# Designs tried in a protein design chat: VHH binders against q9vm92r272to629. Part 2

Target 1, 358 residues: q9vm92r272to629
Amino acid sequence: LEERMAFIEDYQQTQARSLLLYVREHQPAELISENGTIFSTTLDFALGKVKKMVRHAEHYSLDDARIKPPTPAEIVENQTFMVQSTDVLKSNAKFKVSEKVMAEYARLAGLYLDQIESLRPDYRWDGSRNLWILKPGYQSRGIGIVIRSSLDDILQWTSNNQNKKYIVQKYIERPLLIYRTKFDIRQYMLLTITDTKVSIWTYRDCYLRFSSQEFTMDDLRESIHLTNNSVQKRYKNKTNRDSRLPKNNMWSLDQFKNYLRIMGAPDGSWSKTYNGFKQNLVAVVMASLDETELLQNAFELYGCDFMLDEHYNPILIEINSTPDLSPSTEITARICPMVLKDCIRVVVDLPKNPTAAT
Key: E = the ipSAE of ESMFold2; O = the ipSAE of OpenDDE; V2 = 0.75 times the mean of E and O plus 0.25 times the DockQ between their complexes.

## First folded at step 1 (VHH)

Design a15 (framework vhh_7sr4_2; at its last look DockQ between E and O 0.12; V2 from the best seeds 0.00; counts 0 for: pae E 7.0 > 2, unsure alone 63.4 < 65, placed apart)
Fold by ESMFold2, look of step 2:
Structure a15 (fold): chain B 358 residues (1-358), chain A 126 residues (1-126)
Amino acid sequence: as target 1 above (358 residues)
Amino acid sequence: EVKLVESGGGLVQPGGSLRLSCAASGFTFSSYAMGWYRQTPGKQRDLVADITSGGSTKYGDSVKGRFTISRDNTKNTVYLQMNSLKPEDTAVYYCAAQTGSYFDTSPWYTDRYDYWGQGTQVTVSS
């Protein structure tokens, strides 16, 4: 239940940011009408919510971050905000304020968003749709994954499916696209433990997985949004999808590097992206180690899924402890056996290596 | 006791060539993987090339096709042949040895190099 209340707060905070992003993206005149139905108190509430998020992020070590139940007045304020903001974001409802007042709200929205985004850089990947992806805790290969925008739908889904123990994550609304098509990158990581040391090994090769259809936020179908090969192999590529994309919906790393050269990406863009993969994975592993017991001579292979932003910065989406190594394309038929072979070389070689000293 | 001494750096014109050497002592050279890294001021060291005890090689993306790493186990020396040099190749180049040859046959990345040389400056300028 405590998890449920924490999610509700996170959703409401995200709705406030979504409204401010929407205001920042539009000219003030586009947002107002003499016959508007939305009052400035909706904007005041969103600004106040984000201001509290900034205060909490700056002073976390001094503040108790434990969730507190809302008062009855706060419940009514939240309900009113949710209705009003949804009308703006989904129904293009207009504010009943002057253009001068709306321009000041747009300025404040920009300032508050800049503040929270400096403290949480990942918020720059959000859009105004407040979308969430729900993944089953024990299901793999894309089965049972849904994308939802409504708080009530999300809560009902998790209640109806408690035995699956769904994980709820913010959906990335601004991914890098190749020929207008969504993709992710499968990166392998090996974790090894020798003599109480933890070593993090990232594979130098990887591959890309594409959607069968062009990307749009107006349609949440899995054929557009779930780039897993097990999902996409069930779909035909749409006839209007760019013909330069692979029919089997996979690229090798060399094909991606060639694309980067054609598009004029700066020299060394892949090296920076790969370093970002390493940094993200090290950070996640190090954060997790305080909650585990170390076992000597242990190892585990992980399948790590990344997206990129428009500046080729990595966005870590998922770390899978049971990656599918079945050859499904000519690309996985090559790379998956090599990954297994190279894991064995690391695991066998570690106990036999002499340590050079002084 | 362990020493890695780089040599062969210097000033060269764009499009020119240099050959770096790293003389190793104080360990069984033929059992160790060797690598070259480079660093410009204010940046982290970047992999240039590595070579396993068995002779398998890997290269950084920006130097692939232009640089060649090799080793001579009888002279305890690793080399970097640098062709078609560009101004962006300007850096201090470091020789490194890792804990054992078994890590050098893997296509994995890790920061497990145990010994480093003092570095040699390479400057590519017109």
Scores: ipSAE 0.014, ipTM 0.377, lowest interface PAE 7.0, mean pLDDT 79
Fold by ESMFold2-Fast, scan of step 1:
Structure a15 (fold): chain B 358 residues (1-358), chain A 126 residues (1-126)
Amino acid sequence: as target 1 above (358 residues)
Amino acid sequence: EVKLVESGGGLVQPGGSLRLSCAASGFTFSSYAMGWYRQTPGKQRDLVADITSGGSTKYGDSVKGRFTISRDNTKNTVYLQMNSLKPEDTAVYYCAAQTGSYFDTSPWYTDRYDYWGQGTQVTVSS
């Protein structure tokens, strides 16, 4: 229940940011009409929500962190905002305000979004569609994953599929694309436990997985949005896909580094990205330590999936506790045996020779 | 303590040759991969060549056919023979050693190698 309340609040906050993103990304004249049905109170509500989020992020306290049940008046205000903002975002409804007034709202939207995005950098990955990805808690190969935009649809889906214990996450609408195509990066992580000490190891090699067709938000098909090889191998590469992308839908790390060089990425971009992988994984492991059931003198190998933003900052998508190590391409045929061999070096050889694990 | 000491750098005219040497100590040299990287000021390090414990080699595209990497496990030394040198080969050349696994707990990224030499300057100029 508390999880449901937290999700509803997150959804409503995301809707407010989605509306402000939409306003920021369009010219004022495009947003207004003399016959507009949306009033300035909708924008005032969204700005108020984001301002409250900024204040909460700047001045964290346990009282401020608690989700308090809304008053009847607040319920009505939230419902009205959801209806009005959805009409703008999904039905292209227009505001009934002057161009000058809309320009001022666009300016304020930019200021408030800049403020919250500075405090919550992950919010820069969100677009204006308020999309959520729903994943079954016990599946990691893309099976049973759905994308939903409606609060009611999400709540209905999770209620109808309680036996699968779905995980609900914001969909990343603005990932870095390569030649207009979505990709993710498989990064291996090894956890070892000795004398109650958990050590986190990241693998220095990785690979990229591409979608079989060009990225678009107008079509939510898995062939566009799910980059898992188990999903993508079912699809043929489309003719609209850039011919510079590999036919097997994978790049090695060396190929990605070469791409960064050719595209004029700043020096140290990969170093920054890899260090970001480490920081994200350490944070997740530390946050989940009480839930991690490792046996003493044991290890667990994880396959971690990342996307990147336009600044090469990593976006953690999922952690798979049973990664597929089969040789599905020439790249995985090389990397997966090396990963397994190096796990043995860390687990078996390190206790005998300290240099074996470095 | 792992140590990598480069030698053989210097000034050479275009079309000339140099042989770089890297003397390694402090680990079981014969069991690990060795590599050469180069860097110009303000730019990232580029792979020049690497050699596995078994002798398999890989070269950067710009040096294929001109440079040869080799190793002498008896002397704990890796070599880079550089032929037909071009002005664009001007850089600081670094010796690197991979010891242990590719898994790491380093607080910062270290591409694929655990240890790095101090670097040796190679200047190709007339």
Scores: ipSAE 0.240, ipTM 0.574, lowest interface PAE 1.8, mean pLDDT 81
Fold by OpenDDE, look of step 2:
Structure a15 (fold): chain B 358 residues (1-358), chain A 126 residues (1-126)
Amino acid sequence: as target 1 above (358 residues)
Amino acid sequence: EVKLVESGGGLVQPGGSLRLSCAASGFTFSSYAMGWYRQTPGKQRDLVADITSGGSTKYGDSVKGRFTISRDNTKNTVYLQMNSLKPEDTAVYYCAAQTGSYFDTSPWYTDRYDYWGQGTQVTVSS
């Protein structure tokens, strides 16, 4: 129940940001009508909500555990806002305000969004569609993943599937694309636990996975939005997809680096990205240590999936225990055996020879 | 911020010796490998020597027996003792630092290095 409430709050906050983003990205004249059905109070509510978010981010930990149940009045207000904002975002409903007033709202929207995004950079990846991805907690390889926008749909989905633990995450609506195609990066991480030490090892090599289809938010099919090989192998590449993309929908790190060079990425872009991998993974592992009973003399290999933003900052989207190491492509046929071999070296050989090169 | 500052380069006659130093800061020095690379104009940067956190060393073939890499963890400094210098050793020498834990053990483990110094010029000439 608490988790549900937290989610609802997050959804509503996202909706507020989405509306403001929408307002910022459109001309005031496009957003208004004499016969408009949307009230200015909707904008006021959105601004107020984001302002509150800024204050919390500055002064308080946004811990979902601290979310209080809403009052009946708040519930009504939220409902009204949700309906009105949805009409704007999905149905292009217009505001019944003057152009001058709308321009001011747009200015304020920009200001508040900049503030919150400075505090929460991850919000920059959010779009205006307030989409969420639902993943079964026990399944891997993209099985049972759905993308939904409607709060009611999301709640209903989770309710109907109570036997399945679902993870609900904000869908990244504005990822970095390569040739208008969605991709992610598979990074490997090895955790070793000894009697005295927990060690996090990252692999220097990684690979990219592409969707078989050009990216679009107008079609939420898995062939477009999921990059897992297990999913993409079922689809043919579209003929209109850029010819520079690989047929097997994978790039090596070297190929990606080459792409960065071609694109004129700043020097050190990959280094930045990779360092971001490490930082994110360390943060996640550290966060989990408090919740996990550590098994002594154990190791675990993880497949970590990252997306990138326009500045080549990594976004961790998934960590998979027991990742698929099958040689499904030329790329994985090369890297997966190497990863395994190196894992063994770290786990078996390094303890025997602490001076061994890693 | 990670900083690597090289020193000790200069002009030396063939057969002479130099000792390069690299002072490192901004990370846990003792936990990671350090290395020396060299580069000549128009050529690739090549590994000269590296040393793991545990003290294991590796040398390029051309410098084996002549160069020695060492580290002082108390000073966060890595050294390259270069003896019997040859004209072909003329290059810009770069200090490299590992700043993360990697489990790559392939021959390409030179990719472990995340940061590089600005380089110091070594010129061997009569």
Scores: ipSAE 0.038, ipTM 0.425, lowest interface PAE 3.2, mean pLDDT 89
ESMFold2 (binder alone), look of step 2: mean pLDDT 77; pTM 0.782

Design a16 (framework vhh_7sr4_2)
Fold by ESMFold2-Fast, scan of step 1:
Structure a16 (fold): chain B 358 residues (1-358), chain A 127 residues (1-127)
Amino acid sequence: as target 1 above (358 residues)
Amino acid sequence: EVKLVESGGGLVQPGGSLRLSCAASGFTFDSYAMGWYRQTPGKQRDLVADITSGGSTKYGDSVKGRFTISRDNTKNTVYLQMNSLKPEDTAVYYCAATPYGSEFYESLWSTKQYDYWGQGTQVTVSS
């Protein structure tokens, strides 16, 4: 129940941020009409919601679980806001305010979004559509993952699929695209408890996985939005895809580095990305490490999935403790056996011969 | 008795050159991967260059084409030749010796990532 209430609160907060982001990203004249059906009270509500989030984030841990049941008046206000804001975001409804008033709301939206995004950097990856990704809690290899925008659809889906214990997460609406196509990066990580040391090893090679179709938010089907090879191998590449993208839907690291050079990416973009992978993975491991669960000379290989933002900063999407190592493409046929071979140098040889890893 | 001793740091004008040396003792040097890392006050330690026991090298993007790492297994020494120095290269430079899998590289963010670290040597690039 508490989990359900917490999610509903997150959904409503995301709606407020979505509306302000939409307002920030459009010219005031585009948002208004003399025949507009949306009033300034909708913007006041969204600003108030985000301002409350800023105050909460400044004074409390992000883990603070103090979600209280809304009052009847608050329920009505939330419902009115949801209806009005959805009309703006989904149906292009217009505000009945002057251009000057709309410009002031856009300024305040920018100010409040900057404040919350400084406290919650992950919010910078959100768009204005309030999309959520629903993943089965059990190992699925991308199977059973769905994307939903409606609160009712999300609650119904989780209720109808309780046996799979779905996890609900915000969808990354603004990933970096390559030739208008969504991708992620598979990065292997080895965690070892060898002798008295906890060591985090990142594999020096990685690969990109592409969707079979051009990216669009107008269609939420898995062939566009889920870059897992187990999903994508079921689909043929569409003719609207850029011909420079590979038919097998994977790029090697060398191919990605070549793309960065061709596109004129800033010098050091890959180094920045790779260092960001390491930083993210160390932070996750250190936050979750339980020494009582790990024995001496223990190890585990993880498949880590990243997207990138427009500045080549990595966005950690998932860590898979049972990565698929099957030779599904030419790239995985090369990389996966090498990863397994190289694990032996670190895990098997190093404890018996301290120089074996070099 | 394991020891890494850096030398060769100092003050240099922009566009100048310096050669750092790291003398290693107390372990089987020719079997270890060696690296150079740098740290500016208030920032994390970052990789400048590394070299495997077999001589394979990797460089940070900001130093490619300007810096060269090399090793001399006879002298148990690793070197960093720094050319075309910029004010942004000002940092304390650290020598490290690390177990290194053939295609794995230990993360720089944990204090337990490396077997051995030197005490560091200051490089200042100032006009």
Scores: ipSAE 0.019, ipTM 0.335, lowest interface PAE 5.3, mean pLDDT 80

Design a2 (framework vhh_7sr4_2)
Fold by ESMFold2-Fast, scan of step 1:
Structure a2 (fold): chain B 358 residues (1-358), chain A 123 residues (1-123)
Amino acid sequence: as target 1 above (358 residues)
Amino acid sequence: EVKLVESGGGLVQPGGSLRLSCAASGFTFSDYAMGWYRQTPGKQRDLVADIYSGGSTKYGDSVKGRFTISRDNTKNTVYLQMNSLKPEDTAVYYCARDLYEDSSGYWEPFDYWGQGTQVTVSS
C-alpha cells in the first residue's frame, strides 16, 4: 500500500512536470485556441505542485522525503488535473487563455523547472510523456521488460504480474541519440578485496550497443527502446535506419570517439563521460558494501550499463553481477577476452600490503 | 604509504622545454612500471608516457617525438623531458604507479598517487 501510494505520488508529480515541460517546449500560440477546453487552473495546479517539490527538496534530504495521504479534496483536485493534463499531452487539447497569459505561464514553467532540475539533476532526462519502465524483480537480461504511460495500466500490470515482483522506474525520455538511434554503453567494473581493503577498478575500454530501429516515442516496442544484445539480436535492423550504424549493433570506443570528433563535440567530452562513470560507480559501491560479505570474496566483475544525456553526462541504468562475456560480435570477441585476461593480472599481481619498518 | 612527489613544472613559452621529476617512496620502485598522466580542469587524466621496469617505453600520440620518459631505479625517480611545448600541453601533470608493467592491462585503479605539478605553456 505504502509503495503504491508513493508511486502514485511520483507519477502525479511527474505529470505536473510533464505538462510544464510541454508548455516550455511549445510556442504560446501553438498551445491556445478561442475554443480551447483547458483552463488556466490546470497550469496553476502544475506550477503549485512543482513549487512544493522545490520547497521540499530545499528543506529535506531526498532520502528523508515522506509521503502523506492526500485529503479527499486533494484527491478530487488531482483527478481533475490528471484528466485535463492528459487531454493536453495525449490529445493535443488547447488552453482557453490569451497568448500573453500563456507566455507568462511558459516563463514561470521554465523558472520552476530550472529550480527543480538544479536540485534533482535526474529530472533533466525526463520528457513530457510520463513514461515508466517495468522490470521483473529477478534479472532476465531484458526479457519481460515493458514500457507504460498510463497510471491505470501500470497499476493493473503490476497487479496481474504480482508473482514477478516488478520494479517500476521512470523511463529516460531524452537520452543522447546517435544517428536518431538509442544506445547504451557497457562499462566494466572490477571490485577487489585485499587484507580487508576494497579497491574499485574501471576498464579503459568499453563498447556501445544500438537498438535495431530509429528512436521514436510514438512506438514503445522493445526493439526500439531496449538496447540489450539479448533483446536486439532477436530483431532485424530496419531499412530506414541510418546506414552509418553497424549491422551488428555495436560500436567500439574508438568508433564513438570518432563520432564525437565528426559531430564537433567539445574536446574532452569522452573524458567527462568516463569520469562520470567512475563517480556513479563509486557511489553505488559505497552504498552497497556489506563488510562481512566483502571478506568472503577475492574479486567480482560487473557489467555496468550507461546512457548519456545531451551534455555527455552518464546515466547509470543497470549493474549486472553476471555479465555475459561470450563473443557475440567482432567487438565483444576482442574486448571480453581482454577483460578476463586483465582481471587475472590484477588479481594475481595485486601487491601485498607493505609492512616494512620506517 | 605509497607516495609520489612531482616537481619541475612551471610557465614556459611555446617551443620551450621542461623536465619533470617524480620521487617515489613506499614500494619497491624497480618492480613497477611508472607513468606520466596529465589533466586539464574538468577532464579525465590522459596517459602521456609509460616506462616499464625493463626500460621499454610507450607514448600518447599527441606527445610522441616531443617527450621522453626515463627512470633511475637507484634514485627511485621517473622523469619526463618535454620538448617543443605547445599551448595544448598546458595541464597538471601526475606521476602514477602501474602494477607490475601493464599487468593490470586496461584496468584503471582509483588510487594513483601524486600531488601533480602545473605546466603552463603561454606566450
Scores: ipSAE 0.221, ipTM 0.593, lowest interface PAE 2.4, mean pLDDT 79

Design a3 (framework vhh_7sr4_2)
Fold by ESMFold2-Fast, scan of step 1:
Structure a3 (fold): chain B 358 residues (1-358), chain A 125 residues (1-125)
Amino acid sequence: as target 1 above (358 residues)
Amino acid sequence: EVKLVESGGGLVQPGGSLRLSCAASGFTFSSYAMGWYRQTPGKQRDLVADITSGGSTKYGDSVKGRFTISRDNTKNTVYLQMNSLKPEDTAVYYCAAEYDSWGETYLSPEEYDYWGQGTQVTVSS
């Protein structure tokens, strides 16, 4: 269906960007060989595809993007590119071009990547691995989530698991790490609906969840890459993990703020992050209002999962409409009852004691 | 380490005015809801006014229109401007602080993170 075609196009565009990123991040001499098996036409194809992405992003908003079925010639060109680029990215195949020619391709790669990343800031989270995360439909809680890099493997996985209605999303390959370990941030959101207005409340407190192992892209195991507590609680913390990280795999917001202070993060980094949470959540709610049947005098509590980039910009991963509020650690034993208490305050107490002035 | 220090109380005649101040230290003031409660001997504390971290205000029915609560996040101080004072306003006034978990959350009734020591306000001719 149309979603399949859109995904294949996204995957191929990501492969082109992955190749150019790989070229940008390596010295020209490292990429070439007199016995190289990859020709300059592979780089020409990648540059051409990214240039088309730049033109599309400049002329169309994300909401106005249109994907047309590829012609037979384009299908063949894409297949050839996929084979050649995969040999470079996964098998260290070398280009049969001069160092001077390779240096020019590296310069162009940097130019085109800078252009597309300025128009699509989310592309800065991508590495050169072209990894995708596959999640089963609602109420997964980390169960059945897999990470795949091969287009064929992804398509086979979704075909073999059609009854689970998998969602395919680009994996964030360059998240901010703490002591070389992956984390995410659980952020609560309360949505209230009355006769006259919709209100979005972003909780001022949050907590971080750590993986049980040091982060590496060389191993795609869930114990490294899935920070969900329902996944991580099944694993023991590994001996190579930094001893400064908590044994219960959670940090309070205060512990994170202390970390930012110790590491010399720019002033206002947390304020920037929190405001980014609010902006992301408002955008998602506003986008979904036309699809949601409004129940008068209703409220819903959501658990929202974020990662951060190197500049402390939040990356929204998932919104859970049935968040786990169980006291699984000392952190959740404190925060979850407070969230429930504060929901009661907003839903019950505020309507009984209305705002008095202005 | 956390401190709330009230000042500005005193004796005033009916119809007079007083301005209470509460200087806060030891926590991130801008993330807290601040409020004023008052207590007469033998009775429970009553909400006078509170202000969310976002600046939204709420007042007790008996003081509405006469008192104004405000905050200055640069000075870590919350204020209560009391006008047209009446003998029934005589009480010990307490500053209270509670983490504003939703950014627009008011103080919980009888459940606060921090309290001041109180300042006496006496309205008597």
Scores: ipSAE 0.000, ipTM 0.315, lowest interface PAE 11.5, mean pLDDT 81

Design a4 (framework vhh_7sr4_2)
Fold by ESMFold2-Fast, scan of step 1:
Structure a4 (fold): chain B 358 residues (1-358), chain A 123 residues (1-123)
Amino acid sequence: as target 1 above (358 residues)
Amino acid sequence: EVKLVESGGGLVQPGGSLRLSCAASGFTVSSNYMGWYRQTPGKQRDLVADIYSGGSTKYGDSVKGRFTISRDNTKNTVYLQMNSLKPEDTAVYYCAKDSYEWLGDTSYYFDYWGQGTQVTVSS
C-alpha cells in the first residue's frame, strides 16, 4: 500500500518536472496562443511542486520515499494539474498568456529544474513524456516487459499481472545513443563469499547490445526500446539504420572505445564509466547484505545491464542472477567462456589466500 | 603467499630498449593469466600486455609492435621486452596476476600486483 502511494507521488512529481522541461525546451512563442486553453495556474502548480521537491531533497537522501496521504483538496488539485499538463504534453495544447509572461515562466522553469537536477542527478535521464517500464520479477530474458505512460494503465497492469510481481521503474527517455540507436552494456559481476569476507569482482571486458531500429519516442515498440539480444534477434534490422552498426547488434568494448575516440569524447570517459559501474554495483551489493543468506566459500555470477547518459555516467538498469551465457554472437562466444574460466580461477585461488589484504 | 617482484627498469634515451622481469612465487606462471600494467601519477593503471596460460597475448594499442610479453616457466618469470621507447612510455610498470579480467572492490582482498619498477625515457 505504501509502495503504491509512493509510486503515485513519484508519478505526479515526474509530471510536474516533465511540464517544466517541456517549457524550458521550447521557445515562448511556440507555447502560446490567443485561443489557448491552458492558464498560468498550471505552470504555478508545477513550479510549486518542484520547489517542494528541492526543499525535500535538501534534507533527505535520494532514496527517501517518505510520503503523507494527500488531503481531499490536494487530490483534486493534483487531478486538475494532471489533466491540464497532459493536454500540453500529449496534445500540444497552448497557454493563454502573453509571450513576455511565458518567457518569465520558461526562465523560472530553468532555474527550478537546475536546482532539483543538481540535488537529484538521476533526473537528467528523464524527458517530458513521463514513461515507465514494467518488468516481471521473475527473470524472463526481456519477455513480458512493457512501457506505459498513464498512471491508470500502470496500476491496472500491475493489478492484472500480480502473479508475475512486476517491478515499476522510470523509463530512461534520454539515454546516450550511438548513430541514433539505443544500446545497453552487459557488465559481469562475480560475488564471492568466504568465512571472513564478501568480495565483489567486476569483469574488465564487456559488450554493447543495439536495438534493430533507430531510436524514437513516437513509437514504443520493443524492437526500438528493448536491447536484450533475446528480443532483438527476432527483428530484421531496418534499411535506414546506420550501416556502421553491426548486423548482429553487438559491439565489443574495443569497438566502443574506438567510437569514443572518433566522436571526440573527453579523455578518461571509459575509465569514468567503468568506475561508475563499480560504484553502482558495490552500493547495490552492500545494501543487500544482512538480507542475503551467507554461505561460506560460495560464489554467484551476475549479468549487470547499464545505459549511459550524455556525460558517460552509467545508469544501472538491472542485475540478472541467472545471466544468459549462450554463444548468441561471435562476441558472446568469446566473452562467456572467459568469464566462466575467470570465475573458476577466482574461486580456486581465494580459499588459499583469504587474508591477502594486510 | 602470492608475491610478484618486478625488476629491469631504469633511465633510457628515446629509441632505446629495456627488458622488465617479474619473478613470481606462491603460484605457477604457466597455469595463470599474467599481465603488465603501467601507471603515471594521477592516472589509472593501463594494460600494456598480457599472456594467458595457453600462450595467447594481447597488447595495448600504443605499444603494439614495440613491446613483447613472454614467460619462462622454468624460472616462473614473466618478461616485457620494450623496444623503440618513447618519452610517453615513462611510467611505473606493474606485474599483475588476474587483475586484467577481475577487480576486487573490497579493501580486504589483495589485487595481486608487484611493487612496481620505474621506467624513465628522457633525452
Scores: ipSAE 0.000, ipTM 0.116, lowest interface PAE 17.9, mean pLDDT 78

Design a5 (framework vhh_7sr4_2)
Fold by ESMFold2-Fast, scan of step 1:
Structure a5 (fold): chain B 358 residues (1-358), chain A 126 residues (1-126)
Amino acid sequence: as target 1 above (358 residues)
Amino acid sequence: EVKLVESGGGLVQPGGSLRLSCAASGFTFSSYDMGWYRQTPGKQRDLVADITSGGSTKYGDSVKGRFTISRDNTKNTVYLQMNSLKPEDTAVYYCAASYGTYYEGEDAYTSEYDYWGQGTQVTVSS
């Protein structure tokens, strides 16, 4: 129950941010009409929601974060807001306010969005469509993954698929694109566990995986939005896709570094990205260790999937405990044996080396 | 967010003592290796001392026998006890944390450690 209530609140907060993003990104004159059907109270509601989010983010504590069931009056207010904001975002409905009043709302939207994005940098990856990705709780290689924008559809989907234990995550609507095409980055991580220490090792090489089609938010097809090779290998590359992208839908790290050089990316962009991979993975593993017993000498290899924002900051999208090491392309045929070789070095060779005994 | 906050720096006379503290938050402190580095203007950061999650210690050659690193996992704090201070110990002292992560990059200052504090000034002078 609390899980459902928490998601509903998160969805409504995201709708409020989506409306303010839409307002911030359009000129005031484009948002208004004398025959407008949307009133300023919709913007007041959205600003109030985001202001409350800023307050909670600034004053976060475990005791203060409990979600309470909404009152009947709050349910009505939320329903009204959802209907009106959806009409703006999906049907281009116009506000019945003056241009001067709309300009002030746009200014406040920018102010409050800047405040929440400073406290929640991940919010900068969001667009105005309030899209969510639903994944089976156990790895399915793209099977059963759906993208939904409707709260009712999401709740119905999870209710109808309780046996699969779906994970609901905000869809990243503004990823970095290469030649207008979506990609992710496969990064390997080795976790080693001794009776006294847990160590995290990141493999220094990686590869990129591309969608078979040019990126668009107007079409939610898996061939555009799911970069997994098991999904993309089912599709032929489309004619609208840039011919500079590889036919096998993968780039080596060297090819990506060459792209960064050609595009004039700042010096150190890759170093920054790789350090970010490391920081994200350490944070996730550390959070997990609070809840586990580490009484075994073991190792585990993970395949970690990242996207990037426009500033080359990494966005962790999933961690696979059983990564595919099949030679599906020339790139994986080269990288996967090297990853396995390095695992042997870390697990077998280092513990026998006197310099590693610390 | 991860935060490392150093304290205890200041001005001290040659032969004196100072105790630096580094308060850590935002991660499981007991699982991290902690270290102290120091830097003088125009030079790279040098290792002063480190302490593993298991309590093993290592010291830079210039401070062995004079400095002692220790940790208190209940307080999420690492300490550097500095005795018999010399003018050449004058530097900005940085607290650092790492979780067994390896990375081979061009940045020598960050390649070994995941997180760094803002630093605290130690001046040894009469």
Scores: ipSAE 0.000, ipTM 0.124, lowest interface PAE 16.7, mean pLDDT 78

